# Ledger of designs, part 225: VHH binders against q9p7j3

Target 1, 174 residues: q9p7j3
Amino acid sequence: MILPLFPETQVHVFVYENVSNCAAIHEQLISQNPIYDYAFLDAATILYKKQVYSAIIRALEDRRDEQMKTKTIHSEVILSLSPKTEISSAFRQFSMTKKSKNIVVVKIDSKLTEEEEFERLDKLVEGNRVEFSDEELQKLIDFKVLKKNYKLDPSTLENPLASILSSIALRGYS
Below, E stands for the ipSAE of ESMFold2; O stands for the ipSAE of OpenDDE; V2 stands for 0.75 times the mean of E and O plus 0.25 times the DockQ between their complexes.

## First folded at step 17 (VHH)

Design gb2 (framework vhh_5c3l_4; at its last fold request DockQ between E and O 0.83; V2 from the best seeds 0.83)
Fold by ESMFold2, fold request of step 18:
Structure gb2 (fold): chain B 174 residues (1-174), chain A 120 residues (1-120)
Amino acid sequence: as target 1 above (174 residues)
Amino acid sequence: QVQLQESGGGLVQPGGSLRLSCAASGFTFDDHAMSWVRQAPGKGLEVVSDIAWSGGRTWYADSVKGRFTISRDNAKNTLYLQMNSLKPEDTAVYYCAKHSKYGIHDRDLRGPGTQVTVSS
């Protein structure tokens, strides 16, 4: 998807399945290793490409407006996936954990082509890259997690896109 | 290396006020959003409030909204919680917590806490 309000901001999104080293990546992120400055999301929480792009757009809007709650654009993407502005729950609910098996990885402000960025990321992640597509994301989602994170009614779980996007768009007062 | 130290707790009557402080060291304070969390006797942790790295944006739990004010002084590496109109149900150990710069969860770092007791 094209980011019309931010056409000069290069964004890459990667999906990995069967990742064996999430615990090692997690330790590097806790240690604040700048080589790992990406948004590492648990794929169990991501059903749609538009979910990710909506969070990216919201994070970029907050940066533009000097309203970022968190220090990096990547941590702000993680916050922006949440229907709440409360930081602890957003990081708990959406970020990769030591026990994650499948991940979505976002790089914002990349100066590299997609394949050049992939080459860097592939040195960090031990897993199999799959396409960033609704088809592949649907294989990796945990609907129980999705329902809880977005407080979805059982009747909307078949096609929850509008509910999720509304939650992302309507968050944030103060 | 990372240190968080809460202070300012105590015994106070209902309707009273307390100001909590959290002194931070061993990390770049203004790289991190911060929270106050509390644990009432026999209960789990409840996030009370959080604040942006800059101090510009805040969030409050419904149970404290309008009564508590979070703030930070990045020049002094200190987080604050002003608690007004205290109620017995505010009785808890209060912790300050540091959020990850890169957005990873797990090992939310918090201090040893300060006891707040609201009773007649």
Scores: ipSAE 0.762, ipTM 0.898, lowest interface PAE 0.9, mean pLDDT 90
Fold by OpenDDE, fold request of step 18:
Structure gb2 (fold): chain B 174 residues (1-174), chain A 120 residues (1-120)
Amino acid sequence: as target 1 above (174 residues)
Amino acid sequence: QVQLQESGGGLVQPGGSLRLSCAASGFTFDDHAMSWVRQAPGKGLEVVSDIAWSGGRTWYADSVKGRFTISRDNAKNTLYLQMNSLKPEDTAVYYCAKHSKYGIHDRDLRGPGTQVTVSS
């Protein structure tokens, strides 16, 4: 897809469930294998498409402004999901772990169609692709994790999307 | 192999200053954001500060904000932590930590640490 404010940047987002090789993927990422240059998110931390898109936009804005805190746009996406600017906390809270079962994978600056990118990614991820939709994400979310990551309470849980987007947008300001 | 080595710790009186250094090797230093973390006696690890890969953006824990300054020299593969107005509660082993280039949490990448003791 193309984001209106970043027309030159193609973005693809994929959702996988029942992934059996997250530990292996994790090792490849630690080893900095360039073919794994994606943002690998734990799906348990993602509730909305707009949450992901908001993080992507924030990361792209950081890049545009030459203010990226992390080296890659994909790591910046992970950072951008966090309401905090502290890096370790962001990575700990949102990135895929060795124990993850379901993941959201983001590709920035893709030169391929969605299907072509999927074919590439499918060689790396051993799981079942599902639709990138709020409906599918809601099946994978861990609300305990979500509440912890964004400090949601009964009041903010009445409109989690607004709270999450506000947290992402206002990171570093409150 | 990845190596991190902290130095500069010691015993100081309250109100004193220390400057910690972290020598990095075995990886491309400027590909990684870095952090200082500390562990006080009987407490868990606490992130003290972090710095962008380029040194452009920084973060500080509320407990050290205004007193500590994180910086880096990518040409020297070195991370620094200037610690001013030290307090007894700053007593801890201080570690430098390397963050993943691809955003994966990897808390195992830290040095052996350097002891900082603040006492009158």
Scores: ipSAE 0.909, ipTM 0.946, lowest interface PAE 0.4, mean pLDDT 95
ESMFold2, look of step 17: ipSAE 0.761; ipTM 0.897
ESMFold2 (binder alone), look of step 17: mean pLDDT 87; pTM 0.886
OpenDDE, look of step 17: ipSAE 0.903; ipTM 0.944
ESMFold2, fold request of step 18: ipSAE 0.744, 0.759; ipTM 0.887, 0.890
ESMFold2 (binder alone), fold request of step 18: mean pLDDT 87, 87, 87; pTM 0.883, 0.884, 0.883
OpenDDE, fold request of step 18: ipSAE 0.907, 0.908; ipTM 0.945, 0.946

Design gb3 (framework vhh_5c3l_4; at its last fold request DockQ between E and O 0.86; V2 from the best seeds 0.86)
Fold by OpenDDE, fold request of step 18:
Structure gb3 (fold): chain B 174 residues (1-174), chain A 120 residues (1-120)
Amino acid sequence: as target 1 above (174 residues)
Amino acid sequence: QVQLQESGGGLVQPGGSLRLSCAASGFTFDDHAMSWVRQAPGKGLEVVSDIAWSGGRPYYADSVKGRFTISRDNAKNTLYLQMNSLKPEDTAVYYCARHSKYGIHDRDLRGPGTQVTVSS
């Protein structure tokens, strides 16, 4: 897809469930294998498409402004999901772990169609692709994790999207 | 092999200053954002500060804001932590930590640490 504010940047987002090789993917990321240059997110931490897009937009804005805190646009996406500016917390809370079962994978600056990118990614991820939709994400979310990551309480849980987007947008300002 | 080595710790009186250094080797230093973390006796690891891969955009824990300054010299593959107005509660082992280039949490990449003791 193309984001209106970043027409030159193609973005693809994929959702995988029942992934069996997250530990192996994790090792490849630690080894900095360039073919794994994606943002690998734990799906348990993602509730909305707009949550992901908000993080992507924020990361792209950081890049545009030459203010990226992390080296890659994909790591910046992960950081951008966090309401905190602290890097370790962001990575710990939102990135895929060795124990992850379901993941959201983001590709920035893709030169391929969605299907072509999927074919590439499918060689790396051993799981079942599902639709990137709020409906599917809601099946994978861990609300305990979500509440912890964004410090949601019974009041803010009445409108989690607003709270999450506010947290992402106002990171570093409150 | 990836290596991080902290130095500069020691014993100081309250109100004193120390400057920690972390020498990095075995990897492309400026591919990674970096952090200082510490562990006080009987407590868990606490993130003290972090810094962007190219420098800037530092984070500081509330407990050290206004007193500590993180910086880096990518040409020298070195991370620094200037600690001023030290307090007894700053007593801890301080570690230099490397963040993943691809954004995963990699808690295993830190040095052996350097002891900082603040006592009258």
Scores: ipSAE 0.921, ipTM 0.954, lowest interface PAE 0.4, mean pLDDT 96
Fold by ESMFold2, fold request of step 18:
Structure gb3 (fold): chain B 174 residues (1-174), chain A 120 residues (1-120)
Amino acid sequence: as target 1 above (174 residues)
Amino acid sequence: QVQLQESGGGLVQPGGSLRLSCAASGFTFDDHAMSWVRQAPGKGLEVVSDIAWSGGRPYYADSVKGRFTISRDNAKNTLYLQMNSLKPEDTAVYYCARHSKYGIHDRDLRGPGTQVTVSS
């Protein structure tokens, strides 16, 4: 996919359920294996496609403006999901963990079609690919985690989109 | 091989200043955002401040804003924390911590810490 504001930047997003090898993927990421250079997110933290795209846009804006806090565009996406700029909590709250069961995987600056990128990713992830859609994401979300990560009050839990997107868009204006 | 070593702690009176340093070795320092984390007696870990890989975009905990300044010198592989207007509640072991390059929660690579004690 091509985001309108970044026409030269190819982005792919994949969703996997029932992933059996998150611990192995985690070890590869800690070891800085460049084959694993994707953003690996815990699907329990992602309710909307627009949540992911807003974080991608924020990370790309920070790269354009030479304001990236983290070294890679993929780690910057993870930071950009957070309502605050503090790195440790963002990585802890939104990244895939060794115990994650379902994941969202983002590739930015892909030189491949979606199908070609999937073939590479599918060699790394032992799980079942599902559609990147709000319908599938709703099956994988943990609302307790979502409420905690975005500090949602009970009145917004039925339709939290505006609150979440505002948190992502307004991050750092303090 | 991978090492973080803090220094510059000590005993200081309220209102005083200290500058902490963290020497990094065994890895590419400017691939990583960095943090100062502290543990007060009987308390859990608190992130005091963090800083971008390039030296910009600092975060500060509310308890230290306006008093502490984080900085780094990538040519010297060193992270700093300038601590001014110190208060007794700043008493803690201060750790230098490295964040993962790829955004996964790292094996909390941090140094052994340096004690800061603020008392009369």
Scores: ipSAE 0.800, ipTM 0.910, lowest interface PAE 0.7, mean pLDDT 91
ESMFold2, look of step 17: ipSAE 0.783; ipTM 0.905
ESMFold2 (binder alone), look of step 17: mean pLDDT 86; pTM 0.873
OpenDDE, look of step 17: ipSAE 0.905; ipTM 0.945
ESMFold2, fold request of step 18: ipSAE 0.789, 0.780; ipTM 0.906, 0.903
ESMFold2 (binder alone), fold request of step 18: mean pLDDT 86, 86, 86; pTM 0.873, 0.871, 0.875
OpenDDE, fold request of step 18: ipSAE 0.920, 0.920; ipTM 0.954, 0.953
ESMFold2, fold request of step 21: ipSAE 0.799, 0.782, 0.784; ipTM 0.910, 0.904, 0.905
ESMFold2 (binder alone), fold request of step 21: mean pLDDT 86, 86, 86; pTM 0.876, 0.874, 0.875
OpenDDE, fold request of step 21: ipSAE 0.920, 0.919, 0.921; ipTM 0.953, 0.954, 0.954

Design gb4 (framework vhh_5c3l_4; at its last fold request DockQ between E and O 0.87; V2 from the best seeds 0.85)
Fold by OpenDDE, fold request of step 18:
Order: sequence, then C-alpha cells, then structure tokens
Structure gb4 (fold): chain B 174 residues (1-174), chain A 120 residues (1-120)
Amino acid sequence: as target 1 above (174 residues)
Amino acid sequence: QVQLQESGGGLVQPGGSLRLSCAASGFTFDDHAMSWVRQAPGKGLEVVSDIGWSGGRTYYADSVKGRFTISRDNAKNTLYLQMNSLKPEDTAVYYCARHSKYGIHDRDLRGPGTQVTVSS
C-alpha cells in the first residue's frame, strides 16, 4: 500500500500463523542476512492494523527528519511500536523471538507488488499466511503481553486502540 | 571476530566522576545502536543508557538522568559514558552492548565489562 504522506514509499504487511522456522529466521537476522531485511514482529504483541501503521508512519517520519535511532527503517518500525524510547525494551517486547509461532512482517520501500513480495517472503517464512486484518490479529494477540507492553489498565482497555496509538505517537513527550 | 572491550572503570568517592570507553571491532560500528548496561551485586541487568547509530537520539534511565552522558565516535569505533556525580548505588559492572541491526533482541553482544565502585 501507499501511505498518503509518503507517496514514494510502498509498504507491505503480512501476517503468518503457525510458523515453524522462527528460530531459523532469528538466526538469519542475527547474522545480518540482507534478504531478511524486514521488520519481524511477534503477532502476540499486535492487536490492530492501525498499531502497525502508526509505527510505520513514525519510523518514516523519523527517516524523513534524519532522526532514526536505529540503522534500518525496519528496526525503526520495531522501535516505533514501543511507548518507550529505550531500544532494548522495544526490541524485547515487540520483535519476533525464536519461540514465536505467529508473526507480522513489514516491508518498507518495496518495489514489488504485494503478491510478488509475498512470493519472496514465502521462501523465508514457513507458515500460513492470513489476512492482515483486525479480525485475524485479534485471534493471535496475547492480551497479557499487550497489557504489559502498553501498561493498559481496566479503564484504557475499554478502548485499547486509542491508548496504544497515543503511546506510540506521544513517546518521549510525557 | 566481533569484539567489545570496556575500560575506564575504577574506585571513586561519592560525587566523583568516571569516563568509560568501549572499543568495538570486528563489525561495522555505525550500523548499530549501542547501550551501556550495568549489573550490581545481587541485582539484574539494568539498561543505563543507549544511543542511536549516528549519535543523535539517546535514552537514559531515570536513575542516571542529568548525571550520565552517552556518546560515540564512529570514526574511532568507540562508545563512551561520562559519569558525573557518582553515587554508591551506581556501583556495578558496566557493559557495552551492541543492538541488532535488524531489531531482534535475544543476542545483544556485550563485552566482559568494567567494574565501577563508588565508595567513601
């Protein structure tokens, strides 16, 4: 898709469930294999499409303003999901782990169609692609993890989207 | 081989200052955001500060804000931590840590650490 404020940047987001090779993917990322240059997120930490898009937008804004804290746009997306500015916490809380079973994968600056990008990514991920939708994300979320990551309480859980988006948008402005 | 080596630790009195250095080798230094973490006796690992790959954006734990300053010299492949107004509670082994270029967490590289002791 194309974001209105970033018309020259194509973004694709994919959701995989029952991924069997997260550990292998993790090792490739540690080895800095460039063909794995995606943002690999643990789906257990993602509840809404808008959560992902908000992080993407923030990362793109950081890049535009030459303020990226991390080297790659994809790592910046991961950082941008966090309400905290601390890098280790952000990566720990939102990145795919070796034990992940369901993942959200983000590609920034794609020159391919969604289907073409999927074909490329599908060679790397051994799992089942599902629709990138709130409905599907809701099936994969771990609310305990979500509550911890965004410090949600009973009042904010009435409208968790607003709270999450506010946390992302206002990070560092407390 | 990838390597981090901390230095500059020592014994200081409360209110004193230390400057830690971390020499990086075996990888592209400016591809990585970096952190200082510390571990006090009987306590877990605590993030003290981090700095972006270019040296711009920084983070500080509340306990060290206003006292510590993280910086880096990418031309020298070196990370620094200026520690002022040191307190006894700052006593710990301090580690330099490299963050993943691709945003994963499980294998942050750290050096052997340098001991910082603040005592009267």
Scores: ipSAE 0.915, ipTM 0.950, lowest interface PAE 0.4, mean pLDDT 95
Fold by ESMFold2, fold request of step 18:
Structure gb4 (fold): chain B 174 residues (1-174), chain A 120 residues (1-120)
Amino acid sequence: as target 1 above (174 residues)
Amino acid sequence: QVQLQESGGGLVQPGGSLRLSCAASGFTFDDHAMSWVRQAPGKGLEVVSDIGWSGGRTYYADSVKGRFTISRDNAKNTLYLQMNSLKPEDTAVYYCARHSKYGIHDRDLRGPGTQVTVSS
């Protein structure tokens, strides 16, 4: 898709469940294989489509303003999901690990249609693609992890979207 | 080989200053955000500060804000930590750490550390 504020930038988001090769993908990312230049997120940390889009928009704004902290737009998306600017905790809390079972994968600056990008990604990920939707994300979330990552009060956990989006938007003001 | 080597630690009196350096080799230094982490006796690791790939954006733990300054020289593949107004609570082994280019977490990319001891 193309975000209205960034008309030259094509973005695709994919969700995979029951991924069997996260350890192999992790090794490729550590080895800096450019074929793997995507943001690989642990789906246990993602409840809403808007959570992902808000992080993408924040990363693109930082790129536009020449304020990226990390080297790639994809690593900047991972940083932007965090309520804190501290890199180590953002990567630890939101990125795919060797033990992840379900993942959300973001591609920014794609030159391909969604179907073409999926064909490339599907060669890298051994798992089952599901729809990128709030319905599917809700099946994969770990609410204990979500609550910890965003410091959610038990009273706000029923409708955490506003709290999560505020944390992403207000990062760096507190 | 990827290598990180800290130096500049030592024994210093409270109120004193030290400058730590971390020499990096075996990888493209400016592809990576970097951090200083420390481990006080009997404690876990604490992120003291981090710095973006270009040197422009930083983070400081509340315990060191205003006293410590992180910087980097990408031409020399070197990370620095200027530590001023040192307190006994700053006593720790200080480690230089590299963050992954593609955003994956890898805690094993740290140097062997340098000891900083602040005592009268």
Scores: ipSAE 0.781, ipTM 0.905, lowest interface PAE 0.8, mean pLDDT 91
ESMFold2, look of step 17: ipSAE 0.739; ipTM 0.890
ESMFold2 (binder alone), look of step 17: mean pLDDT 88; pTM 0.896
OpenDDE, look of step 17: ipSAE 0.910; ipTM 0.947
ESMFold2, fold request of step 18: ipSAE 0.763, 0.764; ipTM 0.897, 0.897
ESMFold2 (binder alone), fold request of step 18: mean pLDDT 87, 88, 88; pTM 0.891, 0.893, 0.893
OpenDDE, fold request of step 18: ipSAE 0.000, 0.914; ipTM 0.247, 0.949

Design gb5 (framework vhh_5c3l_4; at its last look DockQ between E and O 0.74; V2 from the best seeds 0.75)
Fold by ESMFold2, look of step 17:
Structure gb5 (fold): chain B 174 residues (1-174), chain A 120 residues (1-120)
Amino acid sequence: as target 1 above (174 residues)
Amino acid sequence: QVQLQESGGGLVQPGGSLRLSCAASGFTFDDHAMSWVRQAPGKGLEVVSDIAWSGGRTYYADSVKGRFTISRDNAKNTLYLQMNSLKPEDTAVYYCARHSKYGIADRDLRGPGTQVTVSS
């Protein structure tokens, strides 16, 4: 897909459940294999489509303005999910780990259709693709993790969207 | 082999200054954001500061803001920490650390550390 504010940038987002090879993917990311240049997110940290899109938009704005902290647009998406600018916390909190079971995968600057990109990604990820939708994301979220990552108080846990999106939009402002 | 080597630690009096250096080798230095992390006696690790791959943006822990300055020289593959107005609570082993290019935590991607002791 193409976000209206960034018409030259094609973006695809995929969700996989029951992924059996996150440890192998993690090893490829450590070795910096460019075939794996995607943002691999732990789905336990993602409740809304808008959460992912807001992080993508923030990362693209930082790229446009030459303000990226990290080298790749995909690692910048991971950083942009965090309410804080401290890099190690963002990666630890939102990125896929060796023990992740469900993941959200983002590709930015794709030259492929969604189905072509899926064909490529499906060779890398051993799991079941599900729809990128709020309905599917809600089945995969860990609310304890969400509360911790965004410092949500009990009163906002029923409707946390505005708090989460504000955290992403205001990232780095103290 | 990937290597990070800190230097410049030592014993200083309160109010003094010290400059830490970290030499990087075996990897493309400007592919990575970098940080200084410290461990005080009996405490866990604290991220003191980080710096973007380009040197353009930084982060400082509240405990060091205004006193410490992180910088990098990508042509020399070197990270720096200028520490001014040092306090006894700054006493720690200071580690140079590399952040993942692709956004994951790296195993053992820090140097052996350099001791900073601030004591009268």
Scores: ipSAE 0.604, ipTM 0.836, lowest interface PAE 1.4, mean pLDDT 90
Fold by OpenDDE, look of step 17:
Structure gb5 (fold): chain B 174 residues (1-174), chain A 120 residues (1-120)
Amino acid sequence: as target 1 above (174 residues)
Amino acid sequence: QVQLQESGGGLVQPGGSLRLSCAASGFTFDDHAMSWVRQAPGKGLEVVSDIAWSGGRTYYADSVKGRFTISRDNAKNTLYLQMNSLKPEDTAVYYCARHSKYGIADRDLRGPGTQVTVSS
């Protein structure tokens, strides 16, 4: 996928459910295995495609402006999902954990087609790939977590997307 | 092996200043954003401040804004925390913490900590 604001940057997003090896993936990330250079998100924290795209755009803008807080574009995507600027809070709230069962995986700067990237990622993730859509994401979301992460209340829950995007104040969103 | 070692803590009167240092070794220092966290008696861990891998962007807890300054020297593999206008409520063990390069939250590496006591 190509984002209009960043035509030279190819992005791929994948959703996996019933992942059995999140603990193993987590260990590889701790060990800084470069073949795991993706943004691994807990699907329980993601409700909309636009939420993910907004975070990606924010991260890319930060990189363009040489204002990345984290070292990798993928960690910056994770940070960009958060309404807070605190790094630990962002990682704690949105990153995959050892206990995660469903994940959203983001690849930035891919040189591969979506299918080729999937083949690579499928060797790392033991789970079932599902469509990256609002419909599928809504099946995986934990609303308690979502409400906590974005401080949603009964009034803002009437339009969760607007509230989420407003809460994180992502640059470059259109 | 990966190591973090804090120093610079001590006893100081209210209104005084301290400068904490954290020496990092065993890893590529500028691959990681860093934080200072503290734990006061009877309280949990609190993030005091964090800083980007390059030293460009920073975060401060509301309780320390305007008084504390986080910085880093990547050439020296050292993290700093300048603490001015110290208050008794700043009394805590202060830890240097390394954030994950790939954005995971579990088990951030921390040093053994340095004690900061603010008392008249």
Scores: ipSAE 0.906, ipTM 0.946, lowest interface PAE 0.4, mean pLDDT 95
ESMFold2 (binder alone), look of step 17: mean pLDDT 87; pTM 0.885

Design gb6 (framework vhh_5c3l_4; at its last look DockQ between E and O 0.90; V2 from the best seeds 0.77)
Fold by ESMFold2, look of step 17:
Structure gb6 (fold): chain B 174 residues (1-174), chain A 120 residues (1-120)
Amino acid sequence: as target 1 above (174 residues)
Amino acid sequence: QVQLQESGGGLVQPGGSLRLSCAASGFTFDDHAMSWVRQAPGKGLEVVSDIAWSGGRTYYADSVKGRFTISRDNAKNTLYLQMNSLKPEDTAVYYCAAHNKYGIHDRDLRGPGTQVTVSS
């Protein structure tokens, strides 16, 4: 996919359920293997497509403005999901862990079609690809985690989108 | 092997200052955002401050804003924390931590820590 404000930047987003090898993927990321240069997110933290796209846009804006806190665009996406600017909290709360079961995977600056990128990613992830859609994300979310990560009160829990998006857009203005 | 080594801790009176250093080796220092994290006795870990890989952007916990300054020297692979106007509640072991290049959380990428004690 191409975002209107960033026409030269191809982005792909994949969702996997029932992933059996998150510990192995985690080890490759710890070792900083460049083949694994994707944003690996815990799907328990992602409720909306717009949540992911807003974080991607924020990361790309920070790259354009030379304001990235983290070294790679993919780690900047993970940071951008957080309402806080604290790096450890963002990575801890949103990135895949060894215990994750479902993941969202983002590739930015892809030179491949979605299917070509999927073919590469599918060699790395042992799980079942599902559609990147609000319907599928809703099945994988943990609402307790979502409430905690974004400090949502009960009145917003049924439709927290605006609160989440404003947190992403306004990060760093505290 | 990745290594982080803190130094500069000690005993200081309230209102005093200390400067912590953290020497890094075994990895590309410039690829990593860095943090100072502290743990007071019997308490959990608190992130005190973060600094971008380039040194351009920072974060400070509310409890230390205006009193502490994080900086880095990428040529020397060294992270710093200037701590001014120290208070007894700043007493803790201070750890230097490096953040994974690809955004995976890695608690183990941390030094052994240096003790800071603020007491009369």
Scores: ipSAE 0.708, ipTM 0.861, lowest interface PAE 1.1, mean pLDDT 90
Fold by OpenDDE, look of step 17:
Structure gb6 (fold): chain B 174 residues (1-174), chain A 120 residues (1-120)
Amino acid sequence: as target 1 above (174 residues)
Amino acid sequence: QVQLQESGGGLVQPGGSLRLSCAASGFTFDDHAMSWVRQAPGKGLEVVSDIAWSGGRTYYADSVKGRFTISRDNAKNTLYLQMNSLKPEDTAVYYCAAHNKYGIHDRDLRGPGTQVTVSS
């Protein structure tokens, strides 16, 4: 897909459930295998499509402004999901772990069609692809984790999307 | 294999200064954002400061803002922490930590630590 503010940057987002090889993927990321140049997110931490897109946009803005804190655009997306400025906190909060079962995978600057990218990624992830939608994400979310990550309380839970987006947007500015 | 080695710790009086160094090897240093973390007696691990891969952006915990300065020399594969106006509550083991460029959290990417003691 193309983001209006970044027409030259193609973005693909994939959701996988019941992934059996997260530990193996994690090892490849530790070894910095370039074939795994994606943002691998724990789906338990993602509730909305707009949450992911907001993080992507912020990461792209940081890149445009030459203000990236992390080396790659994908790691910057992960950082951008967090309301906290600390890199450690962001990665701990949102990155895929060895124990993850469901994941959201983001590709930035893809030169491939969505289908072609999927074919490549499908060789790396052993799981079931599901639609990238709020409906499917809601099935995979851990609300305890979500509440913790974004410090949601009974008042903000009335409109969690607004709270999440505000947290993402205000990070580093307060 | 990532290797990190902290140095520069020691005993200092309140109001004193120390400069910590972290020598990095076994990985591409400028591919990694870096952090200083510390663990005080009886407390959990606390992020003190972090710095972008290029050194362009930094973070400081509220407790150390205005007193500590994080920096890096990518040509020397070295991370630094200048600590001024030290307080007894700064007493802790200080660790250098590297952050994977693919954005995963790995607690094993730390050195053995250096002891900082601030006492009269």
Scores: ipSAE 0.741, ipTM 0.869, lowest interface PAE 0.5, mean pLDDT 94
ESMFold2 (binder alone), look of step 17: mean pLDDT 81; pTM 0.825

